# Designs tried in a protein design chat: VHH binders against c3ng28. Part 43

Target 1, 373 residues: c3ng28
Amino acid sequence: MLIIIRPSGEIALKSPRSRRNFEHTLANNIRSVIKEGKIWRSQGVLFLEVNDNNKNIEELSKVFGIASFSPVMSIKSYNNNLEDIINKAKEVFAEIVKGKIFSVRAKRIGSHNFTSLDVQRKVGEALYPFSRGVNLENPEVEVFIEIRNDVAYFYYKIIKGPRGLPVGVAGKTVVLFSGGIDSPVATWMMMKRGSIPVILNFNLGGSVHRKFVLEELSVLRKWSGGHKLKLFIVNGTDVLIKLSQIEKRNRVVMLKRVMYKVAERLCDKANAKSITTGESLSQVSSQTMTNLYVTEYGIKYPIFRPLIGFDKEEIVELARKIGTYEYSIKLPEYCAISTKARTSVELDEVLKDEENLNIDYEKVLENSEVIEI
Short names: E, the ipSAE of ESMFold2; O, the ipSAE of OpenDDE; V2, 0.75 times the mean of E and O plus 0.25 times the DockQ between their complexes.

## First folded at step 14 (VHH; framework vhh_7mjh_2)

Design v7 (at its last look DockQ between E and O 0.66; V2 from the best seeds 0.00; counts 0 for: pae E 5.7 > 2, framework grips)
Fold by OpenDDE, look of step 14:
Structure v7 (fold): chain B 373 residues (1-373), chain A 119 residues (1-119)
Amino acid sequence: as target 1 above (373 residues)
Amino acid sequence: EVQLVESGGGLVQPGGSLRLSCAASGFTFSKYYMSWVRQAPGKGLEWIGRIYTTGDTWYNPSLKSLVTISRDNSKNTLYLQMNSLRAEDTATYYCARWGRYLSDLFDIWGQGTTVTVSS
């Protein structure tokens, strides 16, 4: 089976050098996901040849950087023989347009002695007797012919991809991953922009927390373009015992700050240039404008909050789409950060507490469990 | 008055076992998470583990193989079973109450019971 794959429109807008790099990365990601087959780039599209029994083809719908893909039939058309194209179109499309209102769309790349309009007209005429009629504006069935140099491709199915950019083109980001609804969605959004996530989880609930985090990551792995996900699980017991030494009202904000500090260290180690969180503005008491300012104060790397402007319902919809919602909702409450955080913690107070706690963030990271998914 | 009282500490030989108890009073014991914490001489506090109201447990990974936390709500008592004790396990052991939220972490402490592991 032959599949034509169309890269995201964003890729086409890039400089020639960047475009080639993005297409190359996309091809590699597809190769990683499909496992078996032959893939090549040609004139702005990718071709994928696979066995008919390949079960991984459906996974293309989760490969970022793909706008759409189509199974195609093809013929080599030598000597600009339009009649061969017409005959093949009848063979491929007669049953498809049978008893239906149809339209023909043709595209050419290369030099030919006929135009795309000629192809549309002649093929339309040839298919008309099998159909109920032609309607260019609102057909029941649309059939497609692409002529690329001396090869003509025929298809009628267009499967949508997830668009975005190929995972890997934008480097690595450390994701603060709680296992709730938000952090998987944030991770997914960053992958869609071409980032490889490095997952940092603070285990605040034990084996159950770990279990659900792993389940969520297994779902996200399907969107990673074949890239492995590295997970660092920090021992929350060591962190929480330290937090017990400061005032109750500051513990939630301080925990977040500790997470950022450890994430910063992980960025250094993993060659990541950003930190990503699932935070949404004013969603919870710990995520006020002031608390966000205080928690990230002095952090070396940019902090991306792709959900900062999203409401809870929007996030839930995305989580359902992604497939992580069913796991996230099962996470016990005791695994979550307290909802009773102070809404406005003073920076000076937090910095003083931080100094007094004297947490070795490097050691915290070194003692973390590392898992590759 | 809310109170936690640890007991069961003492001298034990390396490789030995010990069971500590924590008696709770002054509050509804069954509604709270309970934890064990220890402090070795000259070292900071180390969290041993937690037991939930459901009886589920969460242990510090560094100590998971050596400890078992349990509770008897009918007796308002928390337990810490320690096996294969080593010299490095010498510490004062505390029980602490934990509420539902992080802000309620270790809001009540016992006075502690001392465990010495020595030949």
Scores: ipSAE 0.791, ipTM 0.921, lowest interface PAE 0.6, mean pLDDT 94
Fold by ESMFold2, look of step 14:
Structure v7 (fold): chain B 373 residues (1-373), chain A 119 residues (1-119)
Amino acid sequence: as target 1 above (373 residues)
Amino acid sequence: EVQLVESGGGLVQPGGSLRLSCAASGFTFSKYYMSWVRQAPGKGLEWIGRIYTTGDTWYNPSLKSLVTISRDNSKNTLYLQMNSLRAEDTATYYCARWGRYLSDLFDIWGQGTTVTVSS
């Protein structure tokens, strides 16, 4: 089976050098995901020759950078003879249009002695006897002919891809990955922008927490374009003991500051230039405007919050689409954090407490468990 | 009144074993996470491990091979089994209530039981 793969329109708008790099990365990602196949680039699209099975279609649907793809039939016509195109169209499409109202859409790239309208008219005439009629505006089935130089491609399915940019084109980001509902979605959104996530997990819930984080990452791995996901697991216990020494209502913000400071060290180690969190503005008391300001105060790297403007229902909808929701909802029993955070902690108080705690952030990271997914 | 009372400490030769107990009273023991913490002479507090309401455990990595924490909810008792003891394990051992939430961290402590590892 031959598949035409159309890169996301955003890629087509890049400069020629950038476009080639993005298309090359996309092709490599597809090779990593679809192991038994042949892929090549041609004039703004990719072609994939592979065995026909549903697993390959499902995997392609999760490759960021793909706008759409279509299984095609083709002929190589010497001089691109219009009669040969018409005859092949009957072979491929007769059963598809049988008893249906249809339309024909044709496109051309290259030099030909006929127009796209000629193709549409003549193929439409040839298919009409099999059909219930033609409606160019609202057909029951639409068939497509794409003529590229001396090859004609025939298809009637357009399968949507996830769009975005190929994973790998946008550098690395360190993701603070709690394993709740939000952090897997934030990870997915950064991969959609071409970033490779480096996962930092503070394990507050023991072996069960670790188990479900690994399950969630196994799901996210299906969306990574074949890139492995590196996981750093920090045992948060020594930090929690230190946090027990400060005002209860400041502990959540202080814990997050510790996480950000450790994430800074991981950015240095992994050559990442940003930190990503699943935080949404005002979703909980620790995520008010003031508390987010205090949480990131003095942090060296930009903090990306892809969910900052999302409500919980939108995040849940994405989590279900991604496949992580069913694992995320099992975590609250082991990873609960108090709901008693102040809605606006005092910056000076938090900074003074941080100074007094004198946490060795490099040591915290050094003691992490490292897993490659 | 809420109480935690440790017992089972004493003198042990290097390489020996001890089992510490912590008797809890005055609260619903089965609803709280529990922890063991120790303090060697002249040193700060060192966390040993935590046991969840489900019986799952999480240990300080440096002590993981030496200790086992368990609980008997029907007897309101927390246990610490220590094996292959070394001189550096000489410390006062505390039982502490470690709740599910940050607001409940280390809110109740026992008086401690002393373990001395020496020839």
Scores: ipSAE 0.067, ipTM 0.534, lowest interface PAE 5.7, mean pLDDT 86
ESMFold2 (binder alone), look of step 14: mean pLDDT 86; pTM 0.862

Design v8 (at its last look DockQ between E and O 0.24; V2 from the best seeds 0.39)
Fold by ESMFold2, look of step 14:
Structure v8 (fold): chain B 373 residues (1-373), chain A 119 residues (1-119)
Amino acid sequence: as target 1 above (373 residues)
Amino acid sequence: EVQLVESGGGLVQPGGSLRLSCAASGFTFSRYYMSWVRQAPGKGLEWIGRIYTVGDTYYAPSLKSLVTISRDNSKNTLYLQMNSLRAEDTATYYCARWGRYLSDLFDSWGQGTTVTVSS
């Protein structure tokens, strides 16, 4: 089976040099995901020749950088013969339009002795006897003919891809991955922008917490364009015990600052240029404007919060789409400590407490368990 | 009413062993992380270790090879096994329940059981 793959429109807007790089990365990612296939570029699209099965369709639907794809039938070397195109269209589309109101859409790339309108009219005439009629505004079925030089491609199904940019084109981001509902969605959103996530988990719930984090990452791995996901697991218990030394009102922000500081060191180690979290503004008291300001104060890498403007229902809808929700809700509530805080903290107080705690962030990272998924 | 009641303390000779118990009631024991914490005379609290709901553990680095924390969820009981005891292990030993809110890391405590290591 032959599939025409249409890259995201955002890729088409890149400079010619960037577009070639992005399309090359997309092709490599598809090859990594679809093991037994041939892939090549042709005039702004990709072609994939592969065995017909639903697994390949499902896998392509999760490759960032794909706007859409269509299984096609084709005739090759038709030698500018419109009659061959019409006859093949009947063969491919007769059963598709049978008993239905239809429309034909044609487009051409290259030089031909007929117009796209000629193709639409002649194919429409040939298909009409099988159908209930033509309606260009609201057909029951729409069939497509795309003529590229001396090859004509025939399709009637356009399968939507996830869009975005190919994973790998935008460098690495360290994701603070708690394993709840939000952090897997934030990870997915950064992959959609072409970033490779490096996962940092502060384990607060022992082996049960670890289990569900791994299950969620196995789901996210299906969206990574074939890139492995590297997971760093830090035992968070030592940090929690140290926090007992500071004022209760500062502990939530301080815990997050420790996580950010360890993430900074992981950025250095992994050559990542940003930290990503699943935080959403005002969703909980620890995520107020003031508390987020204090939490990230003095951190040398940008903090990306792809969910900053999302409400909880929107995040849950994405989590269901991604496939991580069913695992996130199985994580027992007692595997985590609530990070709710009062409405504001004082920056100078937090910084003084931080100085006095004198946590060795490099050592915390060095003691991590490292897993590739 | 959450209750944590420690037992098993007493006088033990240096080099000896002791097993402490903590009977839990008033909550679903199997759904909470637990810890042992001790306080030597005239000193501050020292956290010993944490046990998770399914029995995995994490210990203070200085105590890892010296103690074992376990739990029996069917009996609502937390245990601390201590071996090769020294005078510096003399303390009141507390059973503590980890809270679900960071404002109180431990939200429930027992009254403690005293261990005295003396020849």
Scores: ipSAE 0.534, ipTM 0.833, lowest interface PAE 1.9, mean pLDDT 89
Fold by OpenDDE, look of step 14:
Structure v8 (fold): chain B 373 residues (1-373), chain A 119 residues (1-119)
Amino acid sequence: as target 1 above (373 residues)
Amino acid sequence: EVQLVESGGGLVQPGGSLRLSCAASGFTFSRYYMSWVRQAPGKGLEWIGRIYTVGDTYYAPSLKSLVTISRDNSKNTLYLQMNSLRAEDTATYYCARWGRYLSDLFDSWGQGTTVTVSS
């Protein structure tokens, strides 16, 4: 089976050098996901040749950087003969257009003694007797012919990809991953922009918390373009024991800040250049504008909050689409860390507390469990 | 008034076992997370583990194989079973109450019970 894969439109807008790099990365990711067959780039598209029984083809719908893909039939060396194209079109499309209103779309790349319009007209005429008629504006069935140099491709199925950019083109980001609804969605969004996530989880719920985090990550792994996901699990309770020494009203904000500090250390270790969170503005008391400012203060790396402008319903819809929602909702509520936070904590107070706590963030990270998914 | 009273500490030989108890009063014991924490001489506080419901436990990874936390809600009592004790396990052991949610952290402490592991 031969498949034409169309990269995301935004890839085509890149400089020639960047475009090639992105397409190259996309090809590598597809290779990782499909695990068999042959893939090559040609004239702005990718071709994938696989066995007909390949069960992984459906996974292309989860490979970022793909706008769409189509199984195709092809003829080679038609000797620039339009009649050969017409005959093959009849073979491939007669049953498809049978009893239906149809249209033909053709495009050409290369030099030919006929135009795309010629192809559309002649193929349309040839298929007309099998059909119920032709309608260019609102057909029941649309059939496609692409002529690329000396090869003609025939298809009628267009399967949508997830678009975005190929995972890997944008480097690595450390994700503060709680296992709730938000953090998996944030992770997915960053992958869609080409980032490889490095997962940092503060385990507060033991085996139950760990279980659901791993389930969510197993879902996200299907979107990672074949990239492995590295998970660092910190014993969150070790941090909490230290936080018991400061005022209760500041503990939640301080915990978040500690998470950022540990994430910063992980960025250094993993060669990541950003930190990502699932925070949404004013969704909870700990996520006010002031608290976001205080928690992020002094962090060396950019903090990405892809959900900052999303409401809870929008996030839930995305989580359902991604497939993480069913796991996230099973996470016990008592694992939540932001239920009773101050809406506004003073920076100087937090910095003083931080100094007094004197947490060794490197040690916290060193003591983490590391899992590769 | 919330009260936590630890007991069961004492001198034990290396390789020995010990069971500590924490008697709780002044609150609905079954509704709270309970935790064991220890402090060795000259060292900071070290978290041992926590329990919410029967079977819902979380332990420090370094101590998971050596300790078991349990509770009897009918007796308002928290337990810490320690096995294969070592000299480095010498410390004062405290029971601490968590808030309603895990994020509430510790809000009450016992006076502690001292465990000395020595030959």
Scores: ipSAE 0.356, ipTM 0.742, lowest interface PAE 1.6, mean pLDDT 92
ESMFold2 (binder alone), look of step 14: mean pLDDT 85; pTM 0.859

## First folded at step 16 (VHH; framework vhh_7mjh_2)

Design w1 (at its last look DockQ between E and O 0.61; V2 from the best seeds 0.00; counts 0 for: pae E 4.6 > 2, framework grips)
Fold by ESMFold2, look of step 16:
Structure w1 (fold): chain B 373 residues (1-373), chain A 119 residues (1-119)
Amino acid sequence: as target 1 above (373 residues)
Amino acid sequence: EVQLVESGGGLVQPGGSLRLSCAASGFTFSRYYMSWVRQAPGKGLEWIGRIYTTGDTWYNPSLKSLVTISRDNSKNTLYLQMNSLRAEDTATYYCAKWGRYLSDLFDIWGQGTTVTVSS
């Protein structure tokens, strides 16, 4: 089985050097996901020759950088012979258009002694006797012919990919991964922009928390283009003990500042240039504009919040699509960072508390458990 | 009145073992996670581990091979078994109650019991 794979349109708009790099990375990612296949590039698309099974189709539909793909049948049009194309189209499409209102769409790359309209008209004429008629505006079925130089490709299925950029082209980001609904979605969104996530989890819920984080990452691993996901699990108990010494109203923001500071050190260690969180503006009391300002104050790496403008329902919808929602909702209540009181914090007070607590962020990271998924 | 009272501390030789107890009163013990923490002379607080309401445990990785935390919900008592003790394990040992929310975390502590490891 032969598959035409169409890269996302934004890849085609890159400079020649960048485009080659992005297409090469995409091909390598596909090869990592579909192990027993032959893949090659040709004039803005990729071809994959592989055994026909539904697993390969499902895996391919989760590779970022793919706009769409189509299983094809093909012939070499000897001497650009339009009659050979017409005859093959009848063989491939007659049953597809039987009893249906149909249309034919044709596309050409290269030099030919016929036009795309010639192909559409003549193939349409040849298929008409099998059909209930032709309607170019609103057909019941649409069949496609793509002629690339001396080869014609025939298909009627177009399977959507996730688009975006190939994982690996945009460097690394450290993700603060709580395991709730939001952080897996934020991770997915950064992979969609070609970033390799390095996962940092502050374990506040013990072995049950760890279990569901691992299950969520197993789901996300299906979207990583074959890249392993590195997980750093920090035991947060020493930090929480120190936080018991400060005012209750400041503890949530302070814990988040500790997480950001540990993430900074992980950025240094992993050569990542950004920190990503699943925070959404005003979703909870710790995520007001004032509290986010205090939380990130003095952090030297960019903080990416791909969900900043999303409401909870939009995030849940994405989580269901990605496949992480069912695991995120099973986390025990003790795993959640919460408070009943809605309070604002003061920057100077938080910074003074932080200085007095004198937390050793490097030590916190050193005590982490490291897992590759 | 919520109270936590540790006992069982004392002098022990290097390589020895010791079992500490924490008697809890004034709250529904079986509904709360509990922790042990310690403080060596002149040092900061160091957590040892916690125990869930089910009896499942989570330990400080540096101490995991040396300690066992258990609870008896019928006696409202938390236990810490320590083995292969070293001079560096000399500390005051505290039990602490987990709250339900981050703002209430470690809201009640005992007075502590002192363990001295020396020949």
Scores: ipSAE 0.145, ipTM 0.576, lowest interface PAE 4.6, mean pLDDT 86
Fold by OpenDDE, look of step 16:
Structure w1 (fold): chain B 373 residues (1-373), chain A 119 residues (1-119)
Amino acid sequence: as target 1 above (373 residues)
Amino acid sequence: EVQLVESGGGLVQPGGSLRLSCAASGFTFSRYYMSWVRQAPGKGLEWIGRIYTTGDTWYNPSLKSLVTISRDNSKNTLYLQMNSLRAEDTATYYCAKWGRYLSDLFDIWGQGTTVTVSS
């Protein structure tokens, strides 16, 4: 089976050099995901030849950078023979338009002795006897013909892709991954913008926490465009025991800051140029404007918070869409960062505590478990 | 009065085993997470492990093979079973209460019980 894949509209807006790079990356990602297919680029679209359609449809639906894709039938149209196109259209579309109000949409690329309108008209006429009528504005069924040079493609199914940019085009980002509802969504959103996530998890719940994090990442792996996910699991005990030495009111904010500091070190190691979190403004006490300011103070990398403006319901909806929600909700409460924090911690106090704690962030990272997914 | 009282410490030979107990009073023991922490002479605090209200446990990976934490809610008692003890396990061992929130981390400590591993 042949599938036409349409890149995201954003890609078309890029410079020719960037466009080629993005399309190339997209093709590589698709190749990595589908594995058994043949893929090639031509005239702004990708073609994928595969044997199994259903599995591939599901997989393609999770490849960022795809606007849409369609299974197609194709014929070579030698000598600009419109009659061949009409005959093939009857063969392919007669059953599809049977008893329905339909419309024909045609486009062509290349030099031909007929226009797209000619194709629409003639094919429409040919299909009309099988149908209940034609309506260009509100059809029950639309059939499509694309003529690209000497090849005509026929399709009636347009499957929406996830859009976004191909994973890999934007570099790497270190994601603070808690295993809750938010962090997987944030990760997904960054992948959608073409970033490869490097996952940093502070294990605060032991084997159970680890288990669910891995489950969530297995889901996200389906969206990674074939890119492997590297997971760093920090042993939370080393950090938490130190936190016991500071005032209770500052512990949550300090934990967050420690996470950012370790993430910063991981950025250096992994050649990532940003840190990503699932934080949403005022969702919890630790995520106030002031506390966000304090936690990220002095971090040399940009901190992306793709969920900063999202409410909890929106995030949950996305989590459901992604497929991580069912795992996130099973995470025990003790695996999550406390919701009880001071709403406004003073920077100077936190810096003083940080100095007193004297945490070796490099060592914390070095002692982490590393897993490739 | 909220109180934790450790017991069971003492002198043990290398390779030996020891079981420590922590008796809790003054609070609903079954509702709280409990932890064991130790401090060797001249060293900082080391987290041994934690037991949750569900009975699940979380251990320091460096000590997991040597320790088992359990609890008996009917007796309001926390236990630490240690096996194959080494000289480096010489320390004062503390039980600590931990609430559900990070702000409640180790809000109550015992007085500690000393374990000495020596030939």
Scores: ipSAE 0.360, ipTM 0.734, lowest interface PAE 1.8, mean pLDDT 92
ESMFold2 (binder alone), look of step 16: mean pLDDT 85; pTM 0.848

